# VH-VL binders against c7peq0, part 2

Target 1, 252 residues: c7peq0
Amino acid sequence: MHNKIYNSFIDRKAKGIKSFAVLIDPDKVNPADIADLAAKCTAAKVDYIFLGGSLVITNHLDECVQQFKTLCDIPVVLFPGSPSQVSRYADALLYLSVISGRNPELLIGQHVLSAPAVKKSGLEVISTGYVLIDGGAPTTVSYISNTTPIPSDKDDIAMCTAMAGEMLGMKVVFMDAGSGARKPITESMISRVASQVSAPIIVGGGIRDAEKAYLNCKAGADIIVVGNAIEKETSLIKEMADAVHAAAPVLK

## First folded at step 6 (VH-VL)

Design p2
Fold by OpenDDE, look of step 11:
Structure p2 (fold): chain C 252 residues (1-252), chain A 120 residues (1-120), chain B 107 residues (1-107)
Amino acid sequence: as target 1 above (252 residues)
Amino acid sequence: QMQLVQSGAEVKKPGASVKLSCKASGYTFTDYYMHWVRQAPGQRLEWMGRINPYSGDTYYNEKFKSRVTITVDKSASTAYMELSSLRSEDTAVYYCARGVEYSGSYFDYWGQGTLVTVSS
Amino acid sequence: NFMLTQPPSVSVSPGKTARITCRGDNIGDKSVHWYQQRPGQAPVLVMYYDSKRPSGIPERFSGSNSGNTATLTISGVEAGDEADYYCQVWDTSSGHVFGTGTKVTVL
């Protein structure tokens, strides 16, 4: 029960099943559009709804979570950009440590501050090694203050970072090029990381079509997260979901 | 203005290889996938493969995977497509085409095409 | 292999409406793009993501996609619209796939 979402990650990965997550920013989504979005996600068999943003207003978060929980049966996972982005109504929380950086606040400081609230929420907490990859957009820099992302061409650094995270006990590795990323994470980098990490690998940022989603899965991503692209074209949800679900991992 | 300028026509014998070039200008070369598409005379367009110019990652049509190699020279903003073991059936106009920004769902800019004739 | 089938030809009088169909299994779940190719020229994108028009494409071009059929509609057909038209999608099994092409003739 307490590890229901995490267990789903592990189980699906073990079976070679790839998952598609739709990222919704509670601060940006129009409440009037949530019903339609939920319907499309359901129809597309979206596996997870990720809710989060860099600057989410708390009151909007609860409402957004509740709406999705009411409108569909898709697990809602919080993807918080700050400690304040917690809702007890969600199914799980990705507790992110920015292990790609060297900001102690993002490594543990914010966690210490948020720990009581997170504990009180009763949420399933999934320790997540967050690996920020340079997406070539200022938004990436603004997402994580005082943190330098891993260069997009430094596969080994990403690999070692993810390995370290896993060895430190982080249950999930989240590779992210950031919201609005111009350059999504390369397949080579994903493959490199996947070759050395057994934990579920979430990949997000700058994924704009089914091909990229599919190839990322083939490269070793277990969960594909898409936000901006589907905000612009909601019709992509089905296409991307289908692509992800059709994908198989690279042979190791 | 964005342009893709391809190399000139080629005449090759069966079994030979051909390497075509596509020079991009008017945009950041590494921000968009570069695709190669061919069209035999009177036939439909056929996608061959694409490359991420930034990373060098490639994705090929399985039909051509064993014979095609797509590369880039970032410094020259130029993409290349090499097709080996040429056959008469490879006679076609070959196009380079820009994909969506770090995606490839559709092709918004095309080169002028390069005719490759394979004949004994 | 995923296949896209188009009628080989469509004839239309000037000022009338031409409809070009593209059929594929569950194509409605895919993003369909369309290209115009005049004789001796490179293809030109005329529609993307089913119904989006690139800059420079007139409003008389429209697109739809549902079920097993995508349609490019050209209203008020002009002589300059005479060309081959190709639909295109991406498929997990085949990569990028083009339709068989439709020759539009303006009578």
Scores: ipSAE 0.609, ipTM 0.856, lowest interface PAE 1.0, mean pLDDT 93
Fold by ESMFold2, look of step 12:
Structure p2 (fold): chain C 252 residues (1-252), chain A 120 residues (1-120), chain B 107 residues (1-107)
Amino acid sequence: as target 1 above (252 residues)
Amino acid sequence: QMQLVQSGAEVKKPGASVKLSCKASGYTFTDYYMHWVRQAPGQRLEWMGRINPYSGDTYYNEKFKSRVTITVDKSASTAYMELSSLRSEDTAVYYCARGVEYSGSYFDYWGQGTLVTVSS
Amino acid sequence: NFMLTQPPSVSVSPGKTARITCRGDNIGDKSVHWYQQRPGQAPVLVMYYDSKRPSGIPERFSGSNSGNTATLTISGVEAGDEADYYCQVWDTSSGHVFGTGTKVTVL
């Protein structure tokens, strides 16, 4: 199937199965450590490798994708800082529109310019509404996007933003406090959004322990993304993956 | 200098409720989860639940979920724990304990404890 | 319910090494934290994330965690180390769980 990665999001959500994704920034990862990372992710049954970041300065993206594809069978999904940052070797691309912001270039402008190359890449393209939530400090994403994040206590604004994105045709909602966020997204905001959208919900930013990953899933997140905490302490991969996989859907 | 100062000892009869307080100072109250942990005489520590003081999100041990309520007063930098339908088994020292900044994995600072005695 | 079992007591001579075990099913897949509690006092964190030492805790405290056993090791034991010690994890089904406790006696 040509929508293999998106269908896995949908099928797992329908079964109540929560997914754990490890986010790796090509600019930050030590290439010598990738083999160990891939082995640890495989052993922990990590569901996805997300590769990318808000600002990818080095041109190591292709090399990182190829290393992971060689070293394990975990799907590699691009999470680029702009729609033009692609690698043909990945399994899928999260084609992000920053719907929480009012920067027309990040809403659609860069997509107009990148669309021919993205189509030619042959990648599975996953339409993704990217919702930036205030993480308690400026992040690379908030600076680069020149966008005011949704305040962390404005649950209804986040909910309406996600609803609008879904109604406009976005297939996935990505709620992100930003890489290096001090404050993760609250369970109440996740629950409020999850009550109003049927699309798979990815949640990331500021998640530092298995308890928070688990409670985010209980609140309605479908896919938990962790980057910075894992990079500093790879032993957390197994614990967080176990917590995510043990979460049950909310039976209400 | 940070402090967690708990309310004084209490004596209650079975069936009553108790509401304990924990006043925090010396740090940003809303940036740290507040947990409640009890210890019956000669027994291990037992986690009861916690609250995110910023959002009000709570997470309870299933053992206590029907009887415990954890709340905060942000303006007073104070957390509360109310335990209802008291039994003699609830006789214990009750601690408030602070999590790490936006992480509930472990408890890096503890209050002095409050003895609650339940007897008929 | 996730269970953490510790030996009830450990006796150690001054200057020697005390090893306090904490057993749980696949505890090596969890982050383990340790607390010291002196009589009549609140617990004090002495180790977190298996092997990380809080500020103010002497370097003679160390920790490890693999398989079904986590261990808190106190080398060069001093009289002031005499206390109860508890391990703690977070578990999906049980929340935060403390071990049964180990009384360290310095003889």
Scores: ipSAE 0.797, ipTM 0.909, lowest interface PAE 1.2, mean pLDDT 90
Fold by OpenDDE, fold request of step 10:
Structure p2 (fold): chain C 252 residues (1-252), chain A 120 residues (1-120), chain B 107 residues (1-107)
Amino acid sequence: as target 1 above (252 residues)
Amino acid sequence: QMQLVQSGAEVKKPGASVKLSCKASGYTFTDYYMHWVRQAPGQRLEWMGRINPYSGDTYYNEKFKSRVTITVDKSASTAYMELSSLRSEDTAVYYCARGVEYSGSYFDYWGQGTLVTVSS
Amino acid sequence: NFMLTQPPSVSVSPGKTARITCRGDNIGDKSVHWYQQRPGQAPVLVMYYDSKRPSGIPERFSGSNSGNTATLTISGVEAGDEADYYCQVWDTSSGHVFGTGTKVTVL
């Protein structure tokens, strides 16, 4: 139970299956639109619903999680702006340590504070090395976290960071250009990281079309996360999902 | 204001290679992918590949992957497309086109085209 | 390979409406873009993401996409609209794919 979602990551990766996750901000989504969104995600065979926001209130988060859980069978994974944003109704929590930065609070401090609540929630906790990549503009993540992202052209830094995270026991590497990213993470960077990391690699930020989603998968991403593009155009859910599902990793 | 200016017409023999250039101006060269699309006489447009000028990442049409190389010179805001092992069927007008992948996978600006003639 | 099929030609009288279809398997699940190409000229984007108009494209141009058919509609056709029109999508198997093209003739 406590490893169901993580095991799905590992299993799918092992099989070369690429996954598509829709990122939803509980504070931005209109509850009235969730039914339609859930239906579209289901129809597109979305693999995961990632729920997360920078300023999520617990009760609102719970409601959003419960609504999705009621409306579809897609696993709901919390992708919180802070470790304290927890809902026991979700299927799993990405316990994010911002390993690209040097903020002790984002590395472990906030985790210490949230640990009792997280443990009490009974959620599957997936230790995640969060690697923030410069998206060419300030993003919500960078602003909220007050963390300097890895430059977009420093593939080796990203690689070493991810490697370190994995060697420290983090089960998942999340490479993110951040919400509202102008520039998505390059395929070269993804490829570089993927060549040295065995853990599932989640890639998000600035992905706006099926081609990019597809190529990120080909480069080595295991899970593609898309939020803003879907918010603007829900019709992209199917197109991107199809692209991701059709993708296979490039030999490393 | 945005312009893509391509190199001049080329005449090549079968088996030869051709390298075309596309100079971009009026925008930040590295912020947009550059695509190459060709059109044989009386035929449809055919996408060949693209490059991310920032990273150098390329994406090719499988049909051309073995013969096409797309590169950029960032300092010159110029993209290049080299096509090797030319055949008569490669006779076409070749276009560079700016891609708007950050807003969609379409091409919003096109070069004037370069005619490449392959003949014995 | 993914294929897009367009009618070879569409004839329309001035002031009337031209409809150019682009057919492809489940094209409704893809983003369709359209280009206008006048003789001897480079293509010009006239529609993107099914129904969005670039700046400078008149409102008489519209687009739709559902099922297996995308349609570019040109209302109030003018002589200047005479051109070849190409639809375009992205596909995992082929990359960017253009339609066979439709020659619109204004009678």
Scores: ipSAE 0.916, ipTM 0.959, lowest interface PAE 0.5, mean pLDDT 94

Design p2
Fold by ESMFold2, look of step 9:
Structure p2 (fold): chain C 252 residues (1-252), chain A 120 residues (1-120), chain B 107 residues (1-107)
Amino acid sequence: as target 1 above (252 residues)
Amino acid sequence: QMQLVQSGAEVKKPGASVKLSCKASGYTFTDYYMHWVRQAPGQRLEWMGRINPYSGDTYYNEKFKSRVTITVDKSASTAYMELSSLRSEDTAVYYCARGVEYSGSYFDYWGQGTLVTVSS
Amino acid sequence: NFMLTQPPSVSVSPGKTARITCRGDNIGDKSVHWYQQRPGQAPVLVMYYDSKRPSGIPERFSGSNSGNTATLTISGVEAGDEADYYCQVWDTSSGHVFGTGTKVTVL
């Protein structure tokens, strides 16, 4: 079955089931800790492992993907800092266009260069509109992308950006405050975006506790992504997963 | 240097409303959630709700949701809690409490408390 | 609603160890926070995320959480530790929930 991962996003959204994804940076994770991390994610019923980051300096991406695939049955989805960060061993690739920015290289330019390798990889490719929201401090992604994030109180700009991305054919909207963000995306902004798109909405950046993960789901997020808080405290995996799975959709 | 200074004691009759204030100083007011927690005499602490002062997003304990309103005045660095349709069991000390930067999981600083007495 | 139960009281001699338990269904899957409250005063945070100590809290305060029981441990108890102690978690159905409270008496 082709489009297995994207169809799981759609099917879970249609059933009102919220999903929890753990973001792992291959440059930061200690290989000795991967087995424990995979076990914790399995026990917590984590729905996806997102693997990647804004910079992946090491060339051990393939090894990291293969370790997780060996150690658990959780789908591994690439969240690349550039379109060229590809591993054929993953289950899918979020093929990100930074639609919130005005940098043509991140809108389509780098994709032109990476597309042959992406096609040859045989990966499921998920067209993803990436919407960068101001996280209260400069992030690696805001610096590398040479773009101004959408201000954290400009709900209408975030909404119009996501709506346009969906109209242009993007299958998923990824609202991200950035790795290391101080300010998570507000519930009001999530609600405003969710009211105008039918595509699955991934929300990440600055989420530090189960309460925020839960309320983001109630506001209309479909998939919650957490990286930094879990790097600091892996015991949060179970609590956050439970909170996300207990959430109900907010109708707006 | 950080302070949460609450308004003075209140005496109210059943059916009235009360609006309490909590003035913050010594930190960036909009970066921290503000919670309200009450304690009836001899009872445990009871969380009522919180507000994100930056966005105005609120989250209420379902027990109080129909009667409580939490607001902020950003320019005055002040949070407010209004409780309507007061009953005698609303007699309690009401605390404002600060969350951690962009997180509401625990309360790292508390105001001095405000006694509200509801009696006929 | 999610319930947190604590023993009503714990008596301990100065210099000894007080253990204050907080029981809840699968509380080991939640982050537990602890507060100290002296009579007529506001609560003070003494432990967060099970075992992390806020700045200004002595190292003799420690915490653990597994299964159905979280525990705040105060070693080398001093007269100034005499207070009420409350555990707290967040729960989907109940929001923030505080325990029933434990009065620690230093004899």
Scores: ipSAE 0.818, ipTM 0.919, lowest interface PAE 1.1, mean pLDDT 91
Fold by ESMFold2, look of step 11:
Structure p2 (fold): chain C 252 residues (1-252), chain A 120 residues (1-120), chain B 107 residues (1-107)
Amino acid sequence: as target 1 above (252 residues)
Amino acid sequence: QMQLVQSGAEVKKPGASVKLSCKASGYTFTDYYMHWVRQAPGQRLEWMGRINPYSGDTYYNEKFKSRVTITVDKSASTAYMELSSLRSEDTAVYYCARGVEYSGSYFDYWGQGTLVTVSS
Amino acid sequence: NFMLTQPPSVSVSPGKTARITCRGDNIGDKSVHWYQQRPGQAPVLVMYYDSKRPSGIPERFSGSNSGNTATLTISGVEAGDEADYYCQVWDTSSGHVFGTGTKVTVL
């Protein structure tokens, strides 16, 4: 556990370099399509593959991770629906606490049960404050978690939640409107949060085009994660990656 | 039915400002970005900027950034575009155009257009 | 200053195929959208994300985008297809950019 992936988040943020992550659900991806996805991500210079979803079968997860690691050099970071869903073949684990909610099981309870297995896995563990923002309709995560998302116009609540998470030791803040979100997180909210935390900020949910990805970066997001739009149209990978990377400084 | 109804034609002198309106009906106004696009006589369409009516977040074409202001009145389901320091080259038809739900990629509905004439 | 260039006009016989090109540097890496504008009217979306057709647009409209050229194709051209056509992309430096426009004339 030498913090290789986390240090890449910090180093890129310090340089003002924005990162693009493609979120892939191993239960939804067709195994025949993984080679094409890996090639498209490599050609587009995608910075991370986030791997996770609603239901993850351990043997299928391991196979999916190993396929991507064989087919490309892009780091594979687990984004599990549960802290116990791990694969030792991945590069890192986003160890999520749903700090926006008041469900003790998602705040710490599942982590107590999963910690021995997570430690045994040898994975780099990245403490992640997960901040669920209202995406316009119930999402899978909001429904399953029985957690009221932060209202999409309550910028200061999102900011205070992220500040508190950072103060409590979270290394990364993940602002998420949820998979299948109707509306993405506003640039105003991203900017408000970014003004008050130094931790890397991941933003996802409802991002449908390169313009929004770019403007989220300009508002202060460090890592843009897109899943749903790319599952629907993989040709968007290049355009979105280009937009995210264009938000980086022109000269060094 | 869904409609975007724009304010009437305007005649302005150089140096003046104009504020155009676009009233939306038949859909949830705050769920769709609102863009402003102009077309000078015999010229291509030219994007000026857009607003997220829910949050008020704006994004402007750099060409117009110093002179254009886009706003909304949520209760009236109306978007506004104000263009200041008018010049004769600002003579054009100005359109409001709706983006797709929470996306500004393309414009699926357009208002009827408002002619602004800047003379002398 | 991202530029999209279209031929000023295309003439096509009824029932034949019109191909309207939109040239831009590496436009194949961008999503291209197309609008039809009849005289005195507002534009109407006829194609989005390169090749997707909005509801109400006939199947004879299709699109492609590769390399430096995007193309809107209208097969079985009818008199009602006579209009100006504009391509559109988004670019980080220029925002939303429209092509120079192509007048399709059905002869």
Scores: ipSAE 0.790, ipTM 0.907, lowest interface PAE 1.2, mean pLDDT 90
Fold by ESMFold2, look of step 10:
Structure p2 (fold): chain C 252 residues (1-252), chain A 120 residues (1-120), chain B 107 residues (1-107)
Amino acid sequence: as target 1 above (252 residues)
Amino acid sequence: QMQLVQSGAEVKKPGASVKLSCKASGYTFTDYYMHWVRQAPGQRLEWMGRINPYSGDTYYNEKFKSRVTITVDKSASTAYMELSSLRSEDTAVYYCARGVEYSGSYFDYWGQGTLVTVSS
Amino acid sequence: NFMLTQPPSVSVSPGKTARITCRGDNIGDKSVHWYQQRPGQAPVLVMYYDSKRPSGIPERFSGSNSGNTATLTISGVEAGDEADYYCQVWDTSSGHVFGTGTKVTVL
């Protein structure tokens, strides 16, 4: 299917339906635990499984994708640390350009090198403007990207960055404080970006409880991504999913 | 030592407003949400709302949102709660309570409480 | 609106176990936190995320949460444990909700 996952982002946004994504790092997840994770995500009605991280050292990505695809019907979306980290078994790839940064390799350089293999993979490719926000401590993403994050109180910089990304053809905006972030992105920054961007907005990093997930949706996020809090406590999957699904849309 | 020190007791007439203060010390004020919780005599605790002191983002209990305003003064490390259109049912002890670092799930430190009495 | 109901009181002998229940519809799907309030004092956090103890809370305190009931358990009860106890959750429609409170009396 062409653009199936991207169209689900658009269709759900148009209906005011908020989405919850669980981020799983294939380097850190124990294969024996994947069946339980898939069952918990299914029971909680998780909308997407995001697979990947800032750094994927092991070659377990294909196996991890295949396990989830076998164990549940939840779409598996790749969130790779580099454009070349792909699995043909996934449903889609977030093809991330770090538009908040000034590293040409992460803006377009690595994409030039990976594009032939990505096209050959047959994956649905989703053009994603990745906006890194300062999360209060260095993260793997900020170190590896050699990118100065947007300061957490500079709402207008985040807004203008997201606007420019959308105008330049990015189909999705991903606002991320980074894995291991101390502080999540503020509701005011999300609201400021949402007021000027029509593209689906993914928000992640530092989200520790259902209240924050809910309020991020109320501020204008369309898709909430949680990894670290769920790695620590999988019982949170249900509570966070319920909170996201209960949120009302923000009128654009 | 960490402290949340609240302003003194207030006596008000119905229809008036009250503005309470909560001064924080011993921690980074802007890293923790500040909540306001009240307790009428002999009754359960009742959450009123909270503020992120870093951004000013607020979240109110629907019961109070038309009458309550929570603000901060970052330079004084002080949170404020103003409750307007007071009624006799608003007679209670009002607490400020700190959330955890960048999370509002639960309240790990509480001020001493401020008694507000509303009587005609 | 989400409601949390606790028994009004629990009496327990020193050295025995007190169980304080907090009932709510599908409360097992929520994270439950617990507070101790001594007379004339502000509440003190004694349990969070169902079963985690804050620093300074003795191992005698434990918690569980499943189905429609969360429970705070105090084993080896001492006279100093005499207080009111409140459970608390967050709910999308009601915000932060506290239970009706339970007075623990050590006899």
Scores: ipSAE 0.777, ipTM 0.899, lowest interface PAE 1.2, mean pLDDT 91

